VHH binders against Tubulin glycylase 3B (TTLL3B). Designs and how they scored, part 2

Target 1, 358 residues: Tubulin glycylase 3B (TTLL3B), of Drosophila melanogaster (Fruit fly) (q9vm92r272to629)
Amino acid sequence: LEERMAFIEDYQQTQARSLLLYVREHQPAELISENGTIFSTTLDFALGKVKKMVRHAEHYSLDDARIKPPTPAEIVENQTFMVQSTDVLKSNAKFKVSEKVMAEYARLAGLYLDQIESLRPDYRWDGSRNLWILKPGYQSRGIGIVIRSSLDDILQWTSNNQNKKYIVQKYIERPLLIYRTKFDIRQYMLLTITDTKVSIWTYRDCYLRFSSQEFTMDDLRESIHLTNNSVQKRYKNKTNRDSRLPKNNMWSLDQFKNYLRIMGAPDGSWSKTYNGFKQNLVAVVMASLDETELLQNAFELYGCDFMLDEHYNPILIEINSTPDLSPSTEITARICPMVLKDCIRVVVDLPKNPTAAT

## First folded at step 4 (VHH)

Design d09 (from d02 with E103T H108K; framework vhh_7sr4_2)
Fold by ESMFold2-Fast, scan of step 4:
Structure d09 (fold): chain B 358 residues (1-358), chain A 125 residues (1-125)
Amino acid sequence: as target 1 above (358 residues)
Amino acid sequence: EVKLVESGGGLVQPGGSLRLSCAASGSIFSSNAMGWYRQTPGKQRDLVADITSGGSTKYGDSVKGRFTISRDNTKNTVYLQMNSLKPEDTAVYYCAAGPSWFTLSTGKYPEYDYWGQGTQVTVSS
């Protein structure tokens, strides 16, 4: 129940931000019509919602973080906003306001979005479509993942698939693309726990995985949006794909670095990206550790999936506790056996060093 | 016994070229990351270039386009080809080897496990 209420609140807040993003990114004249069906009260609601989010982010407290059941009046207000804003975002409905009034709303939208994005940097990766990705808790290879945009569809999906323990996450609508095609970066992480010591390791090599089709938000098929090799190997590459992309749908790190050089990316872009991987992984691991686990002698290998934004900031998408290590391409045939072999040096051979034993 | 032996250093004129070699002995080469670091007196060691067991390379910003790292797994040797040398490239150059896993947990990023003794490169007229 609490999880359902928290998600509904998050979905509604994301809808408000989506509307303001849409307004910010279009010219005022494009948003209005004499026959418009959307009134300024819809924009006032969205601005009020984001202003409240800014206040909560600046002055967060445990009491303020607690989500209360909405009143009947609040349910009606939220539902009216959802209907009106969805008409704008999905059906291109127009506002019945003057161009001058619309320009002022666009200015306010920019100010409020800049404010919340400075406090919540992850919000910069969101677009105006309010898309969510639904992942089964037991699936480590992308199979069973779906993308949904409707609140009712999401709630119905999770209710109909309760046995699978679905996790609902905001979909990243504005990833960096390579030759108009979606990709992610597989980065391996090793966690070792000895008595009270935790060690987090990252592998010095990584690789990119491409979708079999050109990216579009008009079609939510897994062949476009899920870059896992387990998904993509089921699909043939489409003829509309750029011919510079690999037929096996993977690039080595060196191929990616060469791409960055050719495209004129700022010097140090990869170093920035890789340092971001390290920071994200340390933060996630430290947040997940409890006192009981710290007392175990244990290790575990993880496959971590990242996307990039247009500024080469990494976006952590998924951490897989059972990563696919099969030799599916020449790249994985090279990297995956070495990852496993190198784990032995860290976990088995180094702790048993005879010169350290006294 | 694990040992790294550098060679190829020396005195060279600005604009000249040198190739450094690092020969690895013992069972450290095939799965290890290999790197070149350099150090000037009074400063910390800085990364010049490194190469993973799979061949992926990384370069320090000051040497990109001028230096190339490569490895020959049949000879257990890593090379640093240095072109268009400048006086500011003058340093002791160290070969390094370590596991391809890099630790994040201490807030400090460790140096490689194995290091050579260093080779002097001097760029002057």
Scores: ipSAE 0.242, ipTM 0.562, lowest interface PAE 2.7, mean pLDDT 79

Design d10 (from d01 with S31D; framework vhh_7sr4_2)
Fold by ESMFold2-Fast, scan of step 4:
Structure d10 (fold): chain B 358 residues (1-358), chain A 125 residues (1-125)
Amino acid sequence: as target 1 above (358 residues)
Amino acid sequence: EVKLVESGGGLVQPGGSLRLSCAASGSIFSDNAMGWYRQTPGKQRDLVADITSGGSTKYGDSVKGRFTISRDNTKNTVYLQMNSLKPEDTAVYYCAAGPDWFELSTGHYPEYDYWGQGTQVTVSS
């Protein structure tokens, strides 16, 4: 219930940011018409929503505060905004304002988006489509994953599939692409719990996984949008896909580093990416410590999936508690056995309990 | 017990080259990641380069394109080829070894299980 209200609020905030992103990314003349049906009040609402988000983020409380239910007037205002903003974003509806007025709204949109994105860096990965990815909580093979854009569709889907306990997450609409193709990076993480501490371990090596065809937002098929090998191995690589991409849909870390060099990426791009992996993993583990179900003197291996933004910042998209360690390519045939072998060494070398020597 | 012995340090002119070697004994070298760190007096150690047991490499931003790390599993030795040396490269260089899994730290590079005693590299005219 409270989770439903929190999601609805997140969806509505994302819609406001989506509208401002759309305005920022189009020329003012393309957004307006003499026969426009959308008025400046819709933009005022979106700016006000984002301004409120900026104030909240600046004064964020670490206390677990319940979401206050909206008033009837607020419900109506939100509904009106959702209808009008959706007409702009999905039906190409035009604003009935002058080009000069629209240019000023575009400037303000950029200013407010820069402010919230500096406080919430994860918001830089959102596009204007307000897309959400729904994943079944009890399946680890990429099956049953769907992408939805409608609030009603998402709420109906989750209510009709309560037995699968779906996880709802914003779809990353602006990932870094390699030769117009979507990829993710598999990074392994090990958690160890002893009598006195929790330790987070990362594996020094990683690899990239590619989609079987070029990225497009016009088609939400899993062959384009889901990079898991269990999904992608079912599809042939399309003929229009760049021939420089591997036929087995994986790159080693060294191949990726070589790509960064060839493309003229700034010096330190990989170091920035890897430091971001470490920061993301520490943050997620620390946020979940109070809810950790791990037994004392235990370990758990995770497969962590990252995408990158255009500035080489990592985006954590999934943590899989049952990672695929099968030798599906020559890359995984090399890496996965070493991951397992070295994991055992870490566990054996945990601080010895003096009372174990009897 | 693992012992790491560095060699190849010394005095070199700016623009010159040096090759550092680190020999490991008493360990399963082929299963360990190997790294090079450097330290200037009064500063913390910085990562120069490391190489996983599988051969994947990582370099510090200041040395990328100039230094190359490599390993020879038959000789239990890791190498650091240093080209286009600058006065700023003057430091004590330490060899390190540990498993491919490393514990995360707050604001520091991952620690290794084993460290050498260090070898001095001086770049001056």
Scores: ipSAE 0.293, ipTM 0.533, lowest interface PAE 1.6, mean pLDDT 79

Design d12 (from d10 with S53W; framework vhh_7sr4_2)
Fold by ESMFold2-Fast, scan of step 4:
Structure d12 (fold): chain B 358 residues (1-358), chain A 125 residues (1-125)
Amino acid sequence: as target 1 above (358 residues)
Amino acid sequence: EVKLVESGGGLVQPGGSLRLSCAASGSIFSDNAMGWYRQTPGKQRDLVADITWGGSTKYGDSVKGRFTISRDNTKNTVYLQMNSLKPEDTAVYYCAAGPDWFELSTGHYPEYDYWGQGTQVTVSS
């Protein structure tokens, strides 16, 4: 229940930020109408919610009970806000305020969004759609993954699929695109335990996986939004897709570096990205060690999936404990056997204590 | 017989350029990252640059922007193009081959499986 309450709170906070993003991204004249059905109280609520998030992010401590059960009055206010804000975001409902008043709300929206995004950099990846990705805990390779925008749909989906133990995460609405197409990056990680030490290793080669269709938020189909090769190889590439993208939907790291050079990316963009991979992976492993039972003198190979933001910051989307090592393309036929061979070398070369048993 | 053979070393004036080559046995080359290390007088052996079979590169901080590593998989050869050479670049340069796993906590690669005999680079002033 606490997990459900935490999710509902996160969804509602995301809705407030979504409304303010929408207001920031549109001209005031586009948001208003004399026949508008949405009033300034909806904007006041969103600003108040984000302002409260800023205060909590600045002053978090062990004494700060961040999630408390809402009062009956707060429940009603939240429900009213959800209805009104959804009408704006999904049905193009207009505000009944003057253009001058709307311009002031747009200014305040920008101010408060800048404040929360400086404290929560992950919020920069969110758009105005309040989208969530639902992943089954017992399946891999894109099977059973769905994208939902409605709180009720998400709660009903997870309730109806309890046997699969779904994981609910924010959908990244503003990823970096290549030729208007979504991609992710497969990065291998090796975890080893020897002589009571845990070592984290990254494989220095990686590859990109492309969607078969140009990116759009108007359609939530897996062929657009899920970049796993197991998903994408089932779909034909669309004729309007940029011809510079590979027919097999993969790029090598070298091809990506060449793209960065051609597009005039800042010097060090790849180094920044790779350093971010390392930081994210260390953080995840360190957070997980207390919950993971590992045998001494063991190793575990992981496939880690990243997207990038417009500033080449990596966004970790998934860690797969059973990575696909099959030769599905020319790129994986090259990389996967080398990953396995090099893994054996690392494990064999690690120092061993001959008296470790007794 | 498994071998790494370096060539292209020599004497060069400050500001000059040299290109080092390392020829490798086919099985070493196809399965391994390739790299260049150097040992300066009184110092330990340090990474200059390395490259995966797929072309991912890493450079030592002192050579970034001046040196470029590349490989020709058809010729089983790795190259180090050295530009804007400085007296402090004077060292014996070693070619190495080994696995592409990088340990995050130490910042080090596993000990390389194969090493060349080294080639001398001298930058005179």
Scores: ipSAE 0.150, ipTM 0.494, lowest interface PAE 2.7, mean pLDDT 79

Design d13 (from d10 with S53E; framework vhh_7sr4_2)
Fold by ESMFold2-Fast, scan of step 4:
Structure d13 (fold): chain B 358 residues (1-358), chain A 125 residues (1-125)
Amino acid sequence: as target 1 above (358 residues)
Amino acid sequence: EVKLVESGGGLVQPGGSLRLSCAASGSIFSDNAMGWYRQTPGKQRDLVADITEGGSTKYGDSVKGRFTISRDNTKNTVYLQMNSLKPEDTAVYYCAAGPDWFELSTGHYPEYDYWGQGTQVTVSS
């Protein structure tokens, strides 16, 4: 219920930002035509939507519910906006305004986007396509995942698959690429709970996983967009893929550090990335602890998946409570047994209070 | 069965350099994270730098850019190159070997299986 309303609001806000981003990134003359079918009211709607987002981001409160059903007039206005903005973004429809007017809208789009992106840095990872990733709640490792762009398709998909409890997340359209290929980083996290404290641990080693094909937004196939090894091992690496990428689709951390050195990345890029991993994981765990703090002498190993933006800032994609520790490559054959071995060392230090069989 | 022996400490003037060495004996050097920690009398131990089995490095904020940790698995030795030394770097420096996990919530590192006896570094003029 509340989840459905929240998702529809998120989708519509993302559509408004997508339109403004598209306008900001194109020359005014490219966006207009004397035979254009899109009018300035579509841009006014998008600017108004983002303006409201800025106000809410500036004045966040724990007491604010904010989600309420739209009025009939708002429903009509939203429907009109969705149709018109989709024509621009997916069918290259043109605005029927003067170049001078279009240039002013581009300026305002830049201003409003800068404002919201300063308050929500994660919005810089979004592109103009409004793509969403749908994941089954009972399966991890990329199995059963689909990518959708249409609100109606997403709502129909979740309605037709209610028993599978799908999770809907924004797709990250602007990740850092290596040799034009998408990757993620597997970072292990250990959570330990004692009667006196909760401790969050990160493993000091990690590894990268590559897609089997070069990245393109013109094709939404799993082999391009889903970096999970369970998905990628089903596909052969494409011949047009850069030969410097590994045949087994993984890099060690040392190989990534070497890449950063060779490419002339700023000094401290990896340290920045790893500090970001730590900050993201602490924030997520601390936000979820209210109901778990009562458990004592417990531990749980997590596999955390990150992507990076162009500035080497981490983007947390998924936390997997049942990580695959099987030796699928030379890298995982080395790392996974060591993760388990070192995890035992940490948890053996916890007081042992055997639970009665009753 | 792993035993750690530090060397290379001493007295140096501000702005000077020292290279610390930690020689490990026993059968598990290549399997272990290695680190350098320092301690001033009456205060808790502080991370200087560490290096994982895979070669990934981490540094304490106060030494980043000035110190470099490295390892030589053929010699079972870990090194700490200390440049641009400051009086505040004065401490006993300890070599440690143990797991690759780092605790985030307290900033405390897991108890290492093996510790050296320490080597004194004094930065004074």
Scores: ipSAE 0.129, ipTM 0.480, lowest interface PAE 2.7, mean pLDDT 79

Design d14 (from d10 with S56R; framework vhh_7sr4_2)
Fold by ESMFold2-Fast, scan of step 4:
Structure d14 (fold): chain B 358 residues (1-358), chain A 125 residues (1-125)
Amino acid sequence: as target 1 above (358 residues)
Amino acid sequence: EVKLVESGGGLVQPGGSLRLSCAASGSIFSDNAMGWYRQTPGKQRDLVADITSGGRTKYGDSVKGRFTISRDNTKNTVYLQMNSLKPEDTAVYYCAAGPDWFELSTGHYPEYDYWGQGTQVTVSS
């Protein structure tokens, strides 16, 4: 279907950005060899793809873009590019160009990446590995999630699992780390529907969940990359893990704010993060309301999972309609009962005073 | 029933300081978020600062670095310490209380269950 074609195009565009990220992040001398097997045409192709993405992002919304089938010539060009760029990214193949020419390509790569990242801030979260996360729509708490890098593997895996609804998402390769360890932030959201309005609520408290091991891209194991407590509770913390991290793998919001202060984060970093949660959640709910039948006097509680980038911008990674509210740590033992108690006050009491004045 | 009573408002010179207090009745104080909002005639209420039941704070952009919100659960009171006051800080300041849920669909004005009657702050010569 069109979804398959859209994914293939997204994968190929991500490969072009991955090559340019790799070029930007290495010294020109490291990328070249007199016996190099990769030519400047591969870099020209990647720059052309990214420049085309910049034009599309400037001229129309992504939701309005139509995916068209590629011509036979375009198929061949894309296949050649995929082979050559993969040799660079996965096999350390070298370019047969001069150092001066490579330096100019690195400059152009930086320029075009800066342009697309200003229009698509989410692209700043990507690394050079073109990794994708595949997750089942019906299973929650990290169960059944896999990470894949090969287009053929992804397409084969999804075809072998057609009897389930699955989501394919770009893996976030550059999250903010705390003491070299991956984390996410659980933020609760309540959606209420009354006769007068649809309201989106966020809980004022949240908590961080840490992986049991230090972050590395050399190993794609779930104990490193999936921060869900249901995944992480199956693993013991590694001995080389920073001792400042909690043994129960959770921090309160206050502990995180204290960390930001100690590390010298800019004033207002948490306010920026929280405002980003707000914007992301409003956008998601507004998009879903057009497809939802509205019921009066209804509510639904969601667990929303965020990661942060190096500038403390939030990255929404998952919304769970059946959040785990069990007291798994001292932090969840405190927060989860309060979330439930406060939901009752919002849901039960709101219909009595739906038109309360300013 | 919950009742919020503001105090500490008044007339101050630019650059001066003022401390507002909001005393809450009943056992709901330690379970509730508390906030300070301000309103000038003809305009909607704007967030000045709020504080969760757990003590986490948020400030409006115009007051960051100048105002500090705090709570004392033993006295059932929330405070707003206002320093380096400016003429544009002149407004009626309202205390608010409600559960720790923040309504996003009302923008920067969360819908609280309980509101005080307001206290006037005037910053002029």
Scores: ipSAE 0.087, ipTM 0.414, lowest interface PAE 3.0, mean pLDDT 78

Design d15 (from d10 with S56Y; framework vhh_7sr4_2)
Fold by ESMFold2-Fast, scan of step 4:
Structure d15 (fold): chain B 358 residues (1-358), chain A 125 residues (1-125)
Amino acid sequence: as target 1 above (358 residues)
Amino acid sequence: EVKLVESGGGLVQPGGSLRLSCAASGSIFSDNAMGWYRQTPGKQRDLVADITSGGYTKYGDSVKGRFTISRDNTKNTVYLQMNSLKPEDTAVYYCAAGPDWFELSTGHYPEYDYWGQGTQVTVSS
């Protein structure tokens, strides 16, 4: 129940931000009509919701401690807002306000979004669709993963699949695309533990994985939205996909760096990206050490999946404790055996070398 | 099994250029990171530049923008193009080969499995 209530609150907050994003990103004249069916009270509700989020975030409040059951009046207000905002976002319903009034709401939307995004940088990855990704609690390799936009669909799906312990996460709606196609980056991480320290190692090479189809939000099928090779290898590349993308749906790091050069990316974009990988991985490992007891003299190999935003900042999507090391392409046939071999060299061979204590 | 042989060192004027080459014998070149390190007498070896099997490059702060590392997998050779040389670049330059892992938490490189004998670079008028 508590988990359900927390999710409903998160979904409703995301709907309010989605409406304000939509308003900010359209011309006022395009949002209004003399026969409009949506009134300014819908915008007032969204602004109020986001303003409360800003106040709570500024004061470092815990989400679970601050979520209270809504009053009957609040339930009705939320239901009305959900219906009205959904009509705008999914059915192109128009506001019955003047262009001047709409322009003022667009200004306020921008102000409030800037405030919450400065406190929650992850919100910059959101679009106006309020999409969520549902993953089974067991290792899936893409199996059983679904994308949903409807609150009722999400709640019904998790209720009907309680035995699978689904994880519900906000879908990243604004990732960087390459030739209009979604990708992720596989980065390997090795964690080693000794008597005195935990060491984090990154493999100095990585690779990109592409969807078999051009990115579109109009179709939520896995062949467009799930970039892992276990999913993508089941699909034929569509003829409309850009021919510069590889038929095997992978790029080496060198190919990506060449792409950045050709597209005129800012100098140092890859260095920025890789430094971000390191910062994200250190943060995640350090957070987990506070709550997890690790085995003495052990090591763990992880496959870490990243997307990039429009500024080449990495977005950590997933850390896999049992990464697929099969030679699925020429790139993985080269990289995966060396990753595993080099893991053994680091954990077995390095400790055998005497320290310079004498 | 594997042997690294450096060449291209020598005496050069300040502001001049040199290109170092490291030829790797044996069958592990394509699967290893390759690096250039330098050492002045009495000091520890410092990273000049390295390149992974996949082509990712890293440079020491003192050489960034002046030196370029590259590899030729058909010739099993790694190169270091050194431009705008300064007297401070005078050192013995070593070629190294080893795993692609980097210890992120300390910034420490794992010990390389293979090292060349070194080649002297002297920057003097």
Scores: ipSAE 0.033, ipTM 0.471, lowest interface PAE 3.8, mean pLDDT 80

Design d16 (from d10 with K58Y; framework vhh_7sr4_2)
Fold by ESMFold2-Fast, scan of step 4:
Structure d16 (fold): chain B 358 residues (1-358), chain A 125 residues (1-125)
Amino acid sequence: as target 1 above (358 residues)
Amino acid sequence: EVKLVESGGGLVQPGGSLRLSCAASGSIFSDNAMGWYRQTPGKQRDLVADITSGGSTYYGDSVKGRFTISRDNTKNTVYLQMNSLKPEDTAVYYCAAGPDWFELSTGHYPEYDYWGQGTQVTVSS
């Protein structure tokens, strides 16, 4: 229940940010009409919602973090905003304001978005569609994952699938694409526990996985949006997909580095990306250790999935504790056995030979 | 204190063969991954081939089928056998070494921690 209320609040906050993103990214003349059905009060509501988010982020306290049930007046205001903003975002409804007034709202939208994105950098990956990804709580390597845009659909889906303990996460709408195609990066992580010491390790090598179709937000099919090999191997590559992409839907790290060079990416882009992997993994592991039990003198191998933004910043999508190590392509046939054999050096040989990991 | 010493570079005619050797000394562990990179003036350093502690190999597309990387753990040495050499293979070749797994608290460099001084390979008629 409390989680349900928190999600509804997150969805509504994301709707306000989505409307402001849409307004910022379109010319004022394109947003207005003399016969428009949306009024300036809708924009005022969105700005007020984002301003409140900025205030909470800047002046956080334990009491301010608690979600309180909305008042009847707040329920009505939120419902009105959701209807009006959805008409704009999904049905291309127009504002009944002057172009000059619309330009001022676009300026304020940019200002408020810059403020919240400075405090929440992860918000820069969001678009204006308010899409959410629903994942089953068990580790399924992409099986059973769905993408939804409607609050009612999301709540209905989770209610109908209570036994599967679905996790609801914001969908990353602005990933870096390669030749108009979505990809992720599989990075292996090793967690070792020796006595009371926890150590986190990343593997030297990684690989990219491509979807079998060109990316589009107008079609939410798993063949476009889920890059897991277990999902993608069920689909034929589309004939309109760029021919420079591999038929087996994987690139080695070296092939990605060659792509970066050919496309004129800044020197050090890969190093920036890899350092970001390290920072993301440390943050997630440290947060998990605060709440979970660890076994003594143990090790665990994880498959970590990342996307990139346009600035080559990594975005952690998921961590799999039962990673797929099958030789599904020439790349995985080389890397997966190597990962398993090489981790023995760290776990078994490091206590005997301290230089094994230096 | 850790040192990689390269040998075997020189001038060779197109179509010829050359074998580079890299001897590791100091505290370099024989189970580290080893690699060969090359660089021409004004260009970035490119991976030619590497070999893991377990013996798994990778080759850059431009050298696949012509070059062979191998290691001798008893001698703490990695080799690059270069066959059917082309003028475009002219470059300074660097040996590199590092662990297969990077401890996140210490590892800043994603590729390799240790580098040789480089050895010149010139393919010319």
Scores: ipSAE 0.170, ipTM 0.467, lowest interface PAE 2.8, mean pLDDT 79

Design d38 (from d37 with L50D; framework vhh_4orz_3)
Fold by ESMFold2-Fast, scan of step 4:
Structure d38 (fold): chain B 358 residues (1-358), chain A 125 residues (1-125)
Amino acid sequence: as target 1 above (358 residues)
Amino acid sequence: EVQLVESGGGLVQAGGSLRLFCAASGSIFSDNAMAWLRQAPGKRREWVADITSGGSTDYADSVKDRFTISRDNAKNTVSLQMNSLKPEDTAIYFCAAGPSWFELSTGHYPEYDYWGQGTQVTVSS
């Protein structure tokens, strides 16, 4: 399918960026050896790939976004690059170039990465491991979710499980951590569709969900990397976890705002984050509706999961169409009944009590 | 329906401060988010600030860092502390109560269940 080709292209672009990130993050002397087996052509390929991404991002159009099948020569070049870059990233293979030449490649890597990251800010959350998360369908419950780094493993997994309609997404390798622990933010969204109007609503309150264990990339276990409450409630908090984190693995928005103040985050960090939630949600809903032929009278409550980068920029991870509203903690016991009650008021009660238009 | 009661408006010089109060019945207060909106002469109504039943706050860009909304659950009161007032802040300020859903497409709250009569704030140059 066209989707398969798009994914393979995305994976290969991510591999090129991964190699450049690795080069940028290491001293030139650490990357080279007299007995090195990787040559400058591998770096040239990665730089060329990212440069093409910059051009496409600057001049993106709906027509130009269509993925063309690669030529036989391009297939061979990509295969060679994948082998060589994987040897560097996973087996610590060294480049056979001078330190001066390697330093110049590191400079160019930084320049090209800065350029693409300015056009694609979400790329700042990618690390050098080229990790992907595979999820069954749109509903998030942690069941059947896996993390993979190998293109072949990903393609085999989706092929072997095509009846489960897996979604493949980049794993966020560089999330903002709180006391060395991974979290996400549950933000509720209400979509109301009348015969002529679509309205997007955000709930004015949200909460954070913590992993039961400190974050590490050395271990890909679900207890570290999946912050869903349905996953995390199965695990006990680790003894080495920071004691300032809640035993129930949730923070209210007010607790998060207090944390930002204590840690000296810039004024307006939360406003920046919340404005990003709004922008992300509008973009996703509008893109989905562009693919819908007919609008129907309906309403739907969504649970939206966000993570943050080190600059408090949000990235949307998942939208759950059947969000858990059970009172699993004191925070959800307060918020979830109010979400449901307020949802009914918007959909049912408010139309009975019209007020002046703006 | 029961009405909300605003107080604390008045005349103030640019750079001055005012604190607005809104008193609500207990059932209205406990079940609803509380909001402040304003309407300047010849302008459309503008959302100013909100506070959810849980205490989470948000502000319009025009008032960020100058205004602070708070609620007193013991007294069933919401207040708006307005600092560094500008002539552009001159408006009738309304207290409103309703669900905590904010509509993104219109940049406005849903139509409210409960409204105050409004309190006039006049900021002279």
Scores: ipSAE 0.332, ipTM 0.619, lowest interface PAE 1.8, mean pLDDT 80

